# Ledger of designs, part 6: VH-VL binders against Methylated protein MJ0556

Target 1, 173 residues: Methylated protein MJ0556, of Methanocaldococcus jannaschii (q57976)
Amino acid sequence: SKFVKLHLVRTLNKYKELQKIRVKDVMISGDVIITTPEKTIKEIFDEMIKHNISGMPVVDDRGVMIGFITLREIRKYMTSHPYLNVGEVMLKNPPYTTADEDIITAFEKMIESNKKLDQLPVINTKYPEKILGKLEGIIFMEDIIKLLYENIIKELKTLVSFYNHNTEIKIKY

## First folded at step 5 (VH-VL; framework fv_ecleralimab)

Design m49 (from v5 with heavy chain E105G)
Fold by ESMFold2-Fast, scan of step 5:
Parts: C-alpha cells; structure tokens; sequence
Structure m49 (fold): chain C 173 residues (1-173), chain A 122 residues (1-122), chain B 107 residues (1-107)
C-alpha cells in the first residue's frame, strides 16, 4: 500500500499544481478569429469551415465581446435563413472566463454550460459578473484536457495498473 | 449619427413639478441603458439616475438627493426617455443632460444631449 | 458614499504634458471614464475604461488607473484643450459618481 499511497499523494499534488495554473498561462492571446453582429451566418459558416473552428467571439466596434457564435447555433438556421445576421443568432449571455481564473474553473464552465463549447472566450473586465470587457484571448477545451490527462488521468492509470497487477499476484500465490 | 435632444425645461416654483423628455435617434434605443446627469450653474456634473434596457428588467436607480422625488421612465416605441421631477427644490436648478450608457452597467456615457435648463425659483 | 477627488485646477504650458488626477478608495478596481467640457457645451467622452480612446479623440489623450488614483494625461497640450475635465466611475451596478472637475488652463 506504500506504492499506492505515494502515487495518490503525487496525484493530489499534481491536482493542486493544476489548480494554480491560470487561464492566461494556457490561452491563445494572439490574433483571435472574431466576428461582428452585422455579418451573415453564411459568411461566418464559410469562415469556420476554412479555419476548422467551431465558434467565434462576437465583438462590437470597440472590441468588447457582446456574444459568442457557434457552429451549432448556425446550423439551426443555415438551410432556411442563411442571411440572418450573427447578432440575431449568437449566444447573448455566453459563458466566459478571465485571465486570472484557474483552468479547472474554466473547464467546469465549458462542461456545465450545456452549450457544448470547444472553447471559452477570455475577457478583460473589472466586473466578472458582467460581460463588459475587451476580448483578451480564447482558451480551448482540448488544451485543458491534455493537461488533465498528463497530470491526473495518467497518474491514476499507473495506480490502477498497480492494483490490477497486485490482485493478479495475490490470486496466483 | 447618434442624437439625443432634451426638452421640457423651464421656470418652476419650489414644490412644483416638471417633466423632461429626451428624444433619441441613430441607435437601437430599446437596447440602451439611459441616464440623466445634471449640472448646476457654474458647478460640476452630478448623476441623477438611470434606467436599464427592457431586456435587463427596465429597473431604475437614483442618486440620494433625488430619490423619492424624481422618476425615470422610457417609451421604447417612441425612442423617448423621461424624467418626472416632483417636489422641486431650489437646489434642483441645473442643466439636465440625457446620456446614453455604452453598456448595461459600469460603462461610459458615450453620447450626451445639448441639455435643458430647469430653474426652480419663486 | 463613495467620492472621487480631483484638483480644482491644473495649468500647463503649450506643448507640455498635463496630468489630471482622480482619487478614490481602490479606484483601480473600477473602470474610470473621462469627460471634457468646454464652456456652454455638453460633455464629450475622451477616455473610457481607464485607457481607451473613442474614435476621433487624438492620441495625445491617454489614461491610467491603479491603486487609489486614476490619471488623465494630455501630451503636447494645445490651446483647444482648455476645458473642465471630469472623471467618473461606478461605485456599484446601481450608483454612479463623478469627480468635482478640474479646470485645465493652457498657458
């Protein structure tokens, strides 16, 4: 059980380290692909296909995020109303995160939203309860999943493998 | 082009009432957070109160000096903001500005009307 | 009641840099907006969200906000910059406060 205890402690320590990782350490803050409310959903659909992305922050003329448009929402209207404006189709109250939020909380926002988001917009705001803030970046669920796998799942797999091997040895002997 | 035009100012006696209007154009008024700001002659700017967009509940809040005496309302079908002023005091003498809030809270006042003068005197 | 304090007046020589301060408890945790008002005119937004400039406002205007002090900076001051300047913040989602205003004189 010493081995089990050591690996459990390591897993807990890795989880604690993950809780210290901030969105700003993982996010993409360079040229984020964005759109504006006046563009048509057909234009945005074509751009999403071109860049292999499933969502875009919607910003106003000041660069403030006012919504989020997803391929899922576009699909609902594309066949019948391809010339609807992004502003009519976008999520007006999307989940979002800030640079200083931890990646576990950001990940939970993606999972719990029920919007099946592949990414979460990062906004710079002094009022986290309000969306009012400039788009600072974007954080992808894939990048967080990779960190969770490497630091938690992989360690747990090692621990489980040890238990399975130990059980087999006890049965054999 | 965004325009805000105030009207309804004038001379009124202490204890009297007056209603100001603000006609808005050039933007989607129903989505806007609207404010009244006043300025006594030769003095600084003083916030009077605000009204949220209808989608954010259309609730109102007021500065302490006017709370209970002034009422802010809006008519989205007419793109018009109102300030109903009751129980007026000489201290309410000021130019009253209609302003658009950039966002539904914590934002700046990006557009201002020309103002309308209210004089409370006997 | 939350208060924003500004100096009553600031003087600057033509071509020099003027700095107008706005002091408030933990003002750096709030967005600060700045307005310019010339005699007989309505206020005009010159800086929003601490440091952003509206379209049409020259690059000479800049802002900062940290700790207990927000600052409006006007570089290469021009005669046309002579005006009253007001800072503004929200104490809460339901309460707006303005500074007392600063008269900028360009000498």
Amino acid sequence: as target 1 above (173 residues)
Amino acid sequence: EVQLVESGGGLVKPGGSLRLSCAASGFTFSDAYMHWVRQAPGKGLEWVGHIKSKTEGGTTDYAAPVKGRFTISRDDSKNTLYLQMNSLKTEDTAVYYCTRGYWSGYGDFDYWGQGTLVTVSS
Amino acid sequence: SYELTQPLSVSVALGQTARITCSGDNIGDKYVHWYQQKPGQAPVLVIYQDSERPSGIPERFSGSNSGNTATLTISRAQAGDEADYYCQAWDSSTDVVFGGGTKLTVL
Scores: ipSAE 0.521, ipTM 0.787, lowest interface PAE 2.0, mean pLDDT 88

Design m50 (from v5 with heavy chain E105S)
Fold by ESMFold2-Fast, scan of step 5:
Order: sequence, then structure tokens, then C-alpha cells
Structure m50 (fold): chain C 173 residues (1-173), chain A 122 residues (1-122), chain B 107 residues (1-107)
Amino acid sequence: as target 1 above (173 residues)
Amino acid sequence: EVQLVESGGGLVKPGGSLRLSCAASGFTFSDAYMHWVRQAPGKGLEWVGHIKSKTEGGTTDYAAPVKGRFTISRDDSKNTLYLQMNSLKTEDTAVYYCTRGYWSSYGDFDYWGQGTLVTVSS
Amino acid sequence: SYELTQPLSVSVALGQTARITCSGDNIGDKYVHWYQQKPGQAPVLVIYQDSERPSGIPERFSGSNSGNTATLTISRAQAGDEADYYCQAWDSSTDVVFGGGTKLTVL
């Protein structure tokens, strides 16, 4: 009971801490791999393979994100039209997050999106009509999952292991 | 290189009309949001209005002082922006600049023409 | 209508730092752009989106925008910096709005 209570308190405290973590605390803001609308989908496909990434922000000459290009979208056209420009294939209204959004909300955007994104672009938008804005960074699903595993899943796994080993009553599902 | 060249300015009487043109080169004009900005002699900059690209609906918006009197249009085949000015008033006297807007009216004006002077006087 | 307020004039000594302010209600929630205009010439964009410099604009020019005030900062002022400076933002009620302009004099 004391063991269970200690681990429940730890898990709840870690979850509360996770709710306070902002995208800016986890995102990559330097060396973001980006592309431009004039490049061909063949060219950036090769670059995505080289860097082991599944998506890239598409930016204009000022670093403003104008879209997002994914391997999923590229694959639709690669065999038939490998020389289409990125601007013709990119998602013009991709899901996005901002630096001050919490990581749980950002994670939910990735999971609930039907776009199959492994990452979200992080933008700064002060324009009320524009969904896209200046690119501030990128946040990867992998980095959020690592935080969830370490703070929640690992603690729960410890509790479940204790319960299965030390309980006299075994529940058959 | 990006260039914007205004023309059509001149002297006109109150109640008269003038049409200004802006010839654009060095960028894909059809994708650009275009604006007119004016400046009365010795005064500050004042936005006149804008026109969005065809793909964004080609819609226009105007500053309150000119709404109903001025019309902005574009001819993408000629890379030319127009300002039709009707019912001109003495307070419309200004240098009129053609500008390229970044993100329509939300952004900055990254390129400006040399300006064309419109004088409204009796 | 939304209004941007600038001081009519600012003076700075050669080599010193000039600061030109642009005040507006919650202007920090908007992007602010700055233009330099010399007599008889068209305006030139010197700062866009609060703090970004176009190519060709010296690093002496910088910008900030927070709360109710945006600021254009010109470090190590030179005689060639004498000009009128205008701030500009977008607002849903007025679309494009310009400040009244500030005449910078380099002493």
C-alpha cells in the first residue's frame, strides 16, 4: 500500500509537470531541416532519406512557413511525376503548434490528425487570417513519447509489476 | 531584379478622374498582393488599398477616405496594377506609390516604385 | 480606428544610439515593419516582422516589439541615417496603418 501510494503520487506529480512543459522547452529551433517550393519532390525525397526524416517545413525566402511536405504526399506522385515542385505537392494548411503551447496538446494534434505526421512545425503567427507564420522550430513525436514513457509509462509499469508479483487475488479477464 | 514603375499622374480638377498604372517586373506578378500607398506633400504615408492575387480571390480593400471613389484592378497578362481615381478632392493630392505586399495587407511592403504625383487643384 | 503614434523628431549624436518608438494598443500582438525615407526618395524597408533585416540593411539597425511599444534602434548613428522613419502594422478595423513618422537628425 505504501509502495503503491508512493508510485501513484510520483506518477501524478510527473503528469502535472508534463502539463506545464511547453513546446519551446522540447522543440528543435536550430538546424531545422527545411525546403523551398521550387525544389523537386525527387530532390527532397533523397534529402529526407539522407536525414532519416518523414517531413519538412516548406519556407519562403524569409523563413516563413508556407506549407509542409511529407513522404506520404511525395509517394503519391513520385513514380509518375518525380519532377513536380514541392510547392505543387505540399500541404498548404498543415497542422502546426506554437512555442507556448503545452506538449500534451501538441501530441494530441499529431495523434488526432489524419495527416500521419511524425512532427509538427512550430510557427509564430501574429496574422489573424494566416494559419502559417514565421518558422520557429520543429517538435518531433518521438521526443514527446520519450517524455511520456519516462514520466508515466515507466512508473505505471513498475506498479503493475509489483501488483502482479505480490497480490493474492488474481483477476481473470 | 524587382522593379515597380508608376505612371499616369498629373494635374486634375476637383471632381475629375485619373487612372494610375504600375508596371511590374522581376517577380511572378500574378502571385503577388499589390498595394497603393500615398503621401501628401510634406506629410506621412497613408495606405490607399490593396488587391489580392487571383488564386486568393482577387478581392480588394480600401482605406475609408477613398472607399467608393477609387478602384484597384490588375492585369496579370501585362504584369500591371491600376488605380482608377474618381470624384477627386484636393485632399487626394499626393505622390502615389505602387508597392508589393508580403502576405497581403498583413505584411510589409518589401518593394516600392518611384511614385507618381497627382495634384488636384482648381 | 487603430492608430500608431511616433514622436515627431529624434536627435542623436554621431556614433551614439538612436531609439524611435511606435506606440499602439497591444502592438506587441502585431508584426511591426519599419521604413526609412530620405527627401525626394521612395521609402525603403529597413526592418520587417518586428526585428528582421532585409539583405543590404546594416546590423546597426535592429527592432523590438512588446506590449504597447515597438522600437527601432539605430546603433553607431551615421550622417547618412538622417531620414524620416515610419512604422507600419495591420489591424482588422483599418487594414494597413502607418505611424505619423519620425524625423531623425544626426548631430
Scores: ipSAE 0.275, ipTM 0.693, lowest interface PAE 3.6, mean pLDDT 87

Design m51 (from v5 with heavy chain E105Y)
Fold by ESMFold2-Fast, scan of step 5:
Structure m51 (fold): chain C 173 residues (1-173), chain A 122 residues (1-122), chain B 107 residues (1-107)
Amino acid sequence: as target 1 above (173 residues)
Amino acid sequence: EVQLVESGGGLVKPGGSLRLSCAASGFTFSDAYMHWVRQAPGKGLEWVGHIKSKTEGGTTDYAAPVKGRFTISRDDSKNTLYLQMNSLKTEDTAVYYCTRGYWSYYGDFDYWGQGTLVTVSS
Amino acid sequence: SYELTQPLSVSVALGQTARITCSGDNIGDKYVHWYQQKPGQAPVLVIYQDSERPSGIPERFSGSNSGNTATLTISRAQAGDEADYYCQAWDSSTDVVFGGGTKLTVL
């Protein structure tokens, strides 16, 4: 139908435009909440609760990301060893993205990650297999989901509504 | 204050052996990647090899000219790095520097010792 | 094997800007570090990871790295900047590689 074709074309065009959006266009680059390896997990647990975040990049004195610490990892030790250092508990090889990566690939990294991250650190690195690189920012799953909803899901919802209406008419007759 | 102090250099005949030491202080030695870099008289800098931190297993890698002849080791209890040099050649004549590497060999050498001279000649 | 090429010497007048180049195939895809060495002394790190300055290194020292050339820039050159300068990078086939060094003469 003409209606279905129009909305499929719109959905495809919106998806193509969405593929052009880079991590740097969406990420938070100022005032990123970070920690360092010598802090205790108790200190950063309190900070995560205060800021309503589930994870934060771990950086060294040069601003290079050396790991990522999450509430999930902290929960394993908080009751028994609250004074363990962040460096002892952190994810040493976390998923990450770069400023020029597209947001769909970044989103897929979050969803498919065995670490179940709600965010990805954004790093600048020339040796991704050997160095995690300088921290440039953080990108939240929530911000990507909002873009996906506005550009893709709303168009699909319109198509599904049309399908359901036609199905109901068939059942009645 | 980070300090690296080399010792053990001297005159040795071709085919001989020599052991260099580097005493480290002012940082957590066991967490550091350590390197040896040499410089022949009046020539440029040349990487010799490295040893990874204790947490990375303390594995070693060497430059092609010294592989099989030189051995790098560390004693974290004494904060000391070693370079065992065997089957020395006249081409090995150089000032040998102990250096701390920032995150393995792809990083910079942020601290250097003063160097120790090794002369290989008859 | 991977090689880094530097000019043997560069001269600069007091107060002017010196530029020392380090050339290598696709060097912009690698981190480049720069060292200053004065006669009879150990090298000193002056720039790391292309453009970062260690604590204590004056802002007159800056670095860049793109394409096939990395550059160390020393603005408002001083007599005390006279030294040999070495670039360094890592390559998977060669491991650590140093440039041949550039002698900077001020005046």
Scores: ipSAE 0.494, ipTM 0.779, lowest interface PAE 2.2, mean pLDDT 88

Design m52 (from v5 with heavy chain Y106W)
Fold by ESMFold2-Fast, scan of step 5:
Structure m52 (fold): chain C 173 residues (1-173), chain A 122 residues (1-122), chain B 107 residues (1-107)
Amino acid sequence: as target 1 above (173 residues)
Amino acid sequence: EVQLVESGGGLVKPGGSLRLSCAASGFTFSDAYMHWVRQAPGKGLEWVGHIKSKTEGGTTDYAAPVKGRFTISRDDSKNTLYLQMNSLKTEDTAVYYCTRGYWSEWGDFDYWGQGTLVTVSS
Amino acid sequence: SYELTQPLSVSVALGQTARITCSGDNIGDKYVHWYQQKPGQAPVLVIYQDSERPSGIPERFSGSNSGNTATLTISRAQAGDEADYYCQAWDSSTDVVFGGGTKLTVL
């Protein structure tokens, strides 16, 4: 039908545009909430609760990311050792992305990670195998999901609604 | 304060062996990537090899001219880096520097020791 | 094998700007670090990752890296800046490359 064709074409075009979106177009680059390796996991736990976040880049005094600390890792030690330092608990080689990587690849890194990450740090590195660059930002899974919802899921919802309505009419009349 | 102090240099005949040591202080040695860099008299800097941090498995890599003859090792309990030099050649005559690699084997050499002179001659 | 090329020497008048170049194929795709070495002394890191200064290095020292050329710039040159300067990059995790060094003379 004309209706189905129109919305299928719109969905395909929107997906094509989504594939062009880079991490830098979606990431948070100003006022990224970070921590340093000498702080305690108790301090960072309180900070994460206060800001409603589940992870933080760990940076040194040069502004280079040296690790990533998550609520999941903190929870393992909070009851028994709340004064362990961030550097002792952090993920030393976390997944990360760069500003020019596409958002679909970044999203796949989060989904395929065995660390159950809700976000990825964004670093400026010339060596993609190494965490050697300065922290540029953070990209949240929620922000990518919002783009997928608006551009893909919303259109599919319209198509499904049309299909269900026409199917019901055939059954009753 | 980060400090690196090399020792063990001296005069050796061709074909001989020598072991250099580098005593480190002021940082968590076990987390550091450590390198040896040499400089022949009146010449430029030349990388010799590195050893990765304990957390990265402590693996080693070497420059082609020394591969198979030199061995880099570390003793994290003593905060000490070693360079075992075997089958020494006159071309190995140089000041040998111990240096710390920043965060990765691909990092800058942020701190250097004073160097120790190795002279290989008959 | 990858090579970094520096001029053998550069002269600068007191208070003027010195520029020391480091040339290599697509060097702009690599991080370049710069070291200062005075006679009888160990090298000292003066610029890391193309343009960043370590704590204690004066703001007169700056760096850039683009295309085939990295540059160390020393503004308002002082007598104490006389030294050999070496650029350095990684071609791979097993291939560390140093430039041949540039002797800076402050006239």
Scores: ipSAE 0.536, ipTM 0.804, lowest interface PAE 2.1, mean pLDDT 89

Design m53 (from v5 with heavy chain Y106F)
Fold by ESMFold2-Fast, scan of step 5:
Structure m53 (fold): chain C 173 residues (1-173), chain A 122 residues (1-122), chain B 107 residues (1-107)
Amino acid sequence: as target 1 above (173 residues)
Amino acid sequence: EVQLVESGGGLVKPGGSLRLSCAASGFTFSDAYMHWVRQAPGKGLEWVGHIKSKTEGGTTDYAAPVKGRFTISRDDSKNTLYLQMNSLKTEDTAVYYCTRGYWSEFGDFDYWGQGTLVTVSS
Amino acid sequence: SYELTQPLSVSVALGQTARITCSGDNIGDKYVHWYQQKPGQAPVLVIYQDSERPSGIPERFSGSNSGNTATLTISRAQAGDEADYYCQAWDSSTDVVFGGGTKLTVL
C-alpha cells in the first residue's frame, strides 16, 4: 500500500541519517568517570554502585587509556581479594571506538563483544590495532538504543500496527 | 621514581662477546616494552631492538645490522633487561641505552638509562 | 625502508622561536615523539604523540604533525635549550625509526 511504501522510505532515509551520526555527536566527553591501575577494586566497586555504572576506562597519568574495568570482572574477586589493584583485574585490550566512527559500527562492537559491555571507551589513536591514545570520552549503549528507537523502531511499529489491523480485519471476515 | 641503570660495557676485541644488563625500578617491569638504543661517538640515535612485555609474549625484534648477532632477553623476577652481543664489530662501538617503551609497541621511550659505553677495538 | 629527515642544525636568537622539522612520507598518519639530548647526557622525552608534553617539560615546547612534516617548536628560546633534538616514529610494530638529529644553537 501507499502507506506502507511511505513509511518504508522514511525508515530507510532515517537509517541513512543514523549512519552519518558520529560517535563524537553522542559520546560523553566531560566528567567521564575513570579510574587508575593502582586503585583497589573495592574502591572502584563502591564508585560504580554510587554512579550506577557497569564499567570504567582505566587511564594512566598521561590520560591514555590502558585498559577497561567492568563490574562483572570485579565481582569475581571482591569477596576473596577486595584489595587487588585495578591494573591486575582490568581488560588490557578492550573494545574501543574513535570520535569519527559511525554509531552503528560502535553499537556492533558492543554487541559482538563477548565481554557484555554497556558502554565503549572513545580514544584518539592512529593505530587501530593497538590502544595507544588519549581517552576522549565514553559512549553508552543506552544512548545509541534511544536513537535507534526514535528513528527506526518507532517507524517500524507504525507499519506493523497498520499491517496487524488489516490482517485482523481479514481474519474476522 | 622510575630508574634504569645499565652496566657491563667495556673494551672488547672484534669477534668477541659482551653482555649488557639494565636494572629497572619504580614501575611494573613485566608490563613494560623494553628497548636498546645505541649511539656511536658523535653520531645519532640508532634503535638496536626490543622485547615485548611478558603479557604480550616477550617476543623480540632487532634492527638489521645486529640481527643474528645480538639477543635481547628479560628476567621479570629480577626486573632486569639483557643484551647479549656476539661477533662484535668495530662499528658496534657506541653508548648503549636501556629505554622503556610506553605501554605498547608504538609508544615513546619515556625513560632512559644513563648509558654504558662499549668499545670494540683491537 | 622508512626514513625521517631532519636539518643538521638550526640557530635561534635568545627569546625567539625555533622550529625543527621532521619529514617523512605520510608522517601525519604516525605518532611522532621528540627527544632532547645535551652533551654527555641521556636523551630526555620532550614531546610524545605529536603534541603532548610530559610532566616537567615547559609549555614553551610544542609539537605538530600533519601530512609529510612533523615540527617541534620551542618558543622564547633559552640558553639551556641548546641541545641535539631527535624525532622518532614507528613504521610498523617492528620498525623503529629515528631522525638524524638537529643541533639547536641559541645565539
Scores: ipSAE 0.556, ipTM 0.811, lowest interface PAE 1.8, mean pLDDT 89

Design m54 (from v5 with heavy chain Y106H)
Fold by ESMFold2-Fast, scan of step 5:
Structure m54 (fold): chain C 173 residues (1-173), chain A 122 residues (1-122), chain B 107 residues (1-107)
Amino acid sequence: as target 1 above (173 residues)
Amino acid sequence: EVQLVESGGGLVKPGGSLRLSCAASGFTFSDAYMHWVRQAPGKGLEWVGHIKSKTEGGTTDYAAPVKGRFTISRDDSKNTLYLQMNSLKTEDTAVYYCTRGYWSEHGDFDYWGQGTLVTVSS
Amino acid sequence: SYELTQPLSVSVALGQTARITCSGDNIGDKYVHWYQQKPGQAPVLVIYQDSERPSGIPERFSGSNSGNTATLTISRAQAGDEADYYCQAWDSSTDVVFGGGTKLTVL
């Protein structure tokens, strides 16, 4: 039908436009909440609760990201060893993205990670397979989900609703 | 704070052997990627080889001119890096520097020792 | 094998800007690090990852890297800047390459 064709074309065109959106267009590059390896997990836990975040990039004296710490990792040690340093608990080889990577690939990195990340650090590196690079920003899963909903899910919801209504009428009569 | 001190240099005859040591302090040695770099008298810098941190497997790699003759090792309990040089040639005459690699491969050499002179001559 | 080419020498007048180049095929795809070496001394890192300065290195030192050329720039040159300067890059994870070195003379 013309209706089905129109909405499929719209969905494909919206997905094509979505693939053009880069991490740098969505990420937060100023006022990124970070930590350093010498801070305690107790201090970081309190900061995460205060700012309603579940993770922080861990940077060294040069501003290079050396790890990533999440509430999930902190929870494992908080009750028994609240004064362990961030450097002892952090993920040393976390998933990350770069400013020029597309948001779909960044989203897939978050979803496919066994670490259940709500965000992904953005680093500046010439070696995408290595994390040798300065922290440039952070991108949140919720911001990508909002774009996916508006451009893809909403259109598909309309199309499926139309199909289900017409299918039910046919099987009843 | 960070210090690297080389020792063990001296005069050796062609075909001889020599072991260099590098005593490290002021940082967590076991986490560091360590290198040897040499410089022939009046010449430029030349990479000899490296050893990765224990966390990254402690593997070694060497420049072509020394591969098979030189061995790099580390003793993390003593914060010491070693260079075992065998089958020495006159072309191996150089000041040998111990250097710390920043973080991992593709990093810079952020700290250097003062060097130790190795002279290979008959 | 991969080679980095530097001029043998560069002269700069006191207070003026010196530029030392490091040429290599597609060097802009690699991180370039720069070292300063004074006579009888060990090298000292002055620029890392193309353009970053280590703590203690004056802001007069800066770097850039694109295409086939990396450049170390020393602004407001001082007598104490006289030294040999070496660029360095990794051709692979197991192959470190140094330039031949450039002698900087401050007139």
Scores: ipSAE 0.511, ipTM 0.785, lowest interface PAE 2.1, mean pLDDT 89

Design m55 (from v5 with heavy chain G107A)
Fold by ESMFold2-Fast, scan of step 5:
Structure m55 (fold): chain C 173 residues (1-173), chain A 122 residues (1-122), chain B 107 residues (1-107)
Amino acid sequence: as target 1 above (173 residues)
Amino acid sequence: EVQLVESGGGLVKPGGSLRLSCAASGFTFSDAYMHWVRQAPGKGLEWVGHIKSKTEGGTTDYAAPVKGRFTISRDDSKNTLYLQMNSLKTEDTAVYYCTRGYWSEYADFDYWGQGTLVTVSS
Amino acid sequence: SYELTQPLSVSVALGQTARITCSGDNIGDKYVHWYQQKPGQAPVLVIYQDSERPSGIPERFSGSNSGNTATLTISRAQAGDEADYYCQAWDSSTDVVFGGGTKLTVL
């Protein structure tokens, strides 16, 4: 139908527009909550709960990211070893993104990660296999999901509703 | 305060052996890549080898001139790095420095010990 | 095997700008670190990852790295800057490699 065709075209166009959005357009670059390797996981656990976050970059005093610590990793050790240092528990080679990467690729990195990440650090690096580089920001999964919902999911819901209405009519008659 | 203190240097004859130690304090030693760097009298810096952090498996790598003769090890319970030098040659005469890397072999050496002199002479 | 080449010596007048180069194949694709060494002392990190300064290192020290050449720049040179300077990088064939060192003389 013309209705279905119109909404499929709109969905495709919105996906193409999403592919143009870069990490730098969505990321948080100021007030990034970070930690250092010498702090204890107990201190960081309390800070994560206070700020309602599940992860934070581990940064030295020079602004270089050396790892990433998640609530999931902290929880593994909190009851038995609450005074382990962040550096002992952190992910030393976490997934990461860059300012110019598109948000779909960044989202896929989070979803495909075996680490169950809710966010990715945004860094500037010369060694793609290593995370050493200046921390530029952080991008959250929830911000990407919000964009996907507003731009794609609503159109899909409209199409599904149209299909379901037609199916119900056929079942009844 | 981060500190690295080397010890064990001295005079040894060619073909002899010597073990150097580096006592570390002020940081989580087990998380650091540790390196030995040497400097012959009046010459430049020369990398000797490294040992990876405990979490990276503590594996070692060596510069070609020392491979097969030198062994790097660490005792994380004592915050101490070691360099076992065997089959010493006159060309091994140098001040030996203990240095800390960060979490990667690409990292800079932000802290250095004062060095310990090894003299290989008949 | 990968190697880094530095000039043996560089002279600079008090208050002027010194430039010390470190040459290597595609060195711009690698991180370069710079060390200052004064007689009888251990080396001191003055620049890391091409252009970053450690705490305590004055703004007069800066770095760049592109193509085949990395450069340490010392602006408004002071007598206390007189020292040997070494560049350092990593390569899979050599692991850690240092340049031969450059003696900076402040006239």
Scores: ipSAE 0.397, ipTM 0.763, lowest interface PAE 2.9, mean pLDDT 88

Design m56 (from v5 with heavy chain G107S)
Fold by ESMFold2-Fast, scan of step 5:
Structure m56 (fold): chain C 173 residues (1-173), chain A 122 residues (1-122), chain B 107 residues (1-107)
Amino acid sequence: as target 1 above (173 residues)
Amino acid sequence: EVQLVESGGGLVKPGGSLRLSCAASGFTFSDAYMHWVRQAPGKGLEWVGHIKSKTEGGTTDYAAPVKGRFTISRDDSKNTLYLQMNSLKTEDTAVYYCTRGYWSEYSDFDYWGQGTLVTVSS
Amino acid sequence: SYELTQPLSVSVALGQTARITCSGDNIGDKYVHWYQQKPGQAPVLVIYQDSERPSGIPERFSGSNSGNTATLTISRAQAGDEADYYCQAWDSSTDVVFGGGTKLTVL
């Protein structure tokens, strides 16, 4: 089918373009909501609720990311020890991405993480085995999902609608 | 606010031993990677070794010239770093600096003590 | 063993730009840190992670690192910038390497 061929070609081309999109093209780099290891998990919990976020990069006094704190980790200790410092609770080796990584790999890191992350910190590091680097930004799962919807899912919905309609017509006629 | 103060340097004969101390203040010592760096008179900087933070297991690594002769240790309850130097050689003559390599390997040395002179001669 | 090579000395005229190089095999794949040492004093960190400045270090100090060469750049050189400058990198997680040092003279 001419229709099917056209939309398959469009979907494949859009997928190829998605593979070229880098984290730096999608990430939030200004006004990233961060915390420091000395703050209490109670303070950070309140801040996360205020900003409707589920995680924050933890940075030292030089702006280097040293960990990542999530609502999931905070919940483990909030009922028993709300006075614990962020540095005591944070993920010291969280999943992370870099500015030049592709968004598909970043998305997969979020999905495959056993920490159930809705975002990834973006750091500039030369040593993947150590999260030693300046925090450059944060990338949210919702922003990647929007790109997937616009570039892939929307085209696939059109194809599925066509097949559903034409399958019914073929049965009748 | 961050301060590192070395002590224990002095004159020692070849084959002898010395223990250097570094008193740290102004930061959470147990979270820091700590290093010893030396500088022979009129020469450049040379890394001696490090000890990882308590949270990273407190393990040690040494530069080849001192491996097997020097031991780095820490007492987090006293915020103090140590360098035990055994089987000293004239080539070990240097100013020894205590320095902070905060949080992990590959880090910079952001704060340095003033150094303590170790002279190995007859 | 891994080696970092610096020029023994660099001269710069007052108010002009000094460039101190640090050469090493694929040094661009490593973080490079720079230290300033004045006679009789401990080293002071002036650049970390290739291009970052610690608080208190003037913006006249900048850094870059690519390929086989890292560079410390000091613009608008002042008499007080006279010192020995050392580059430093990690060869591995267990081995730290320093350059031989460069003596900067402000003419």
Scores: ipSAE 0.318, ipTM 0.717, lowest interface PAE 3.2, mean pLDDT 88

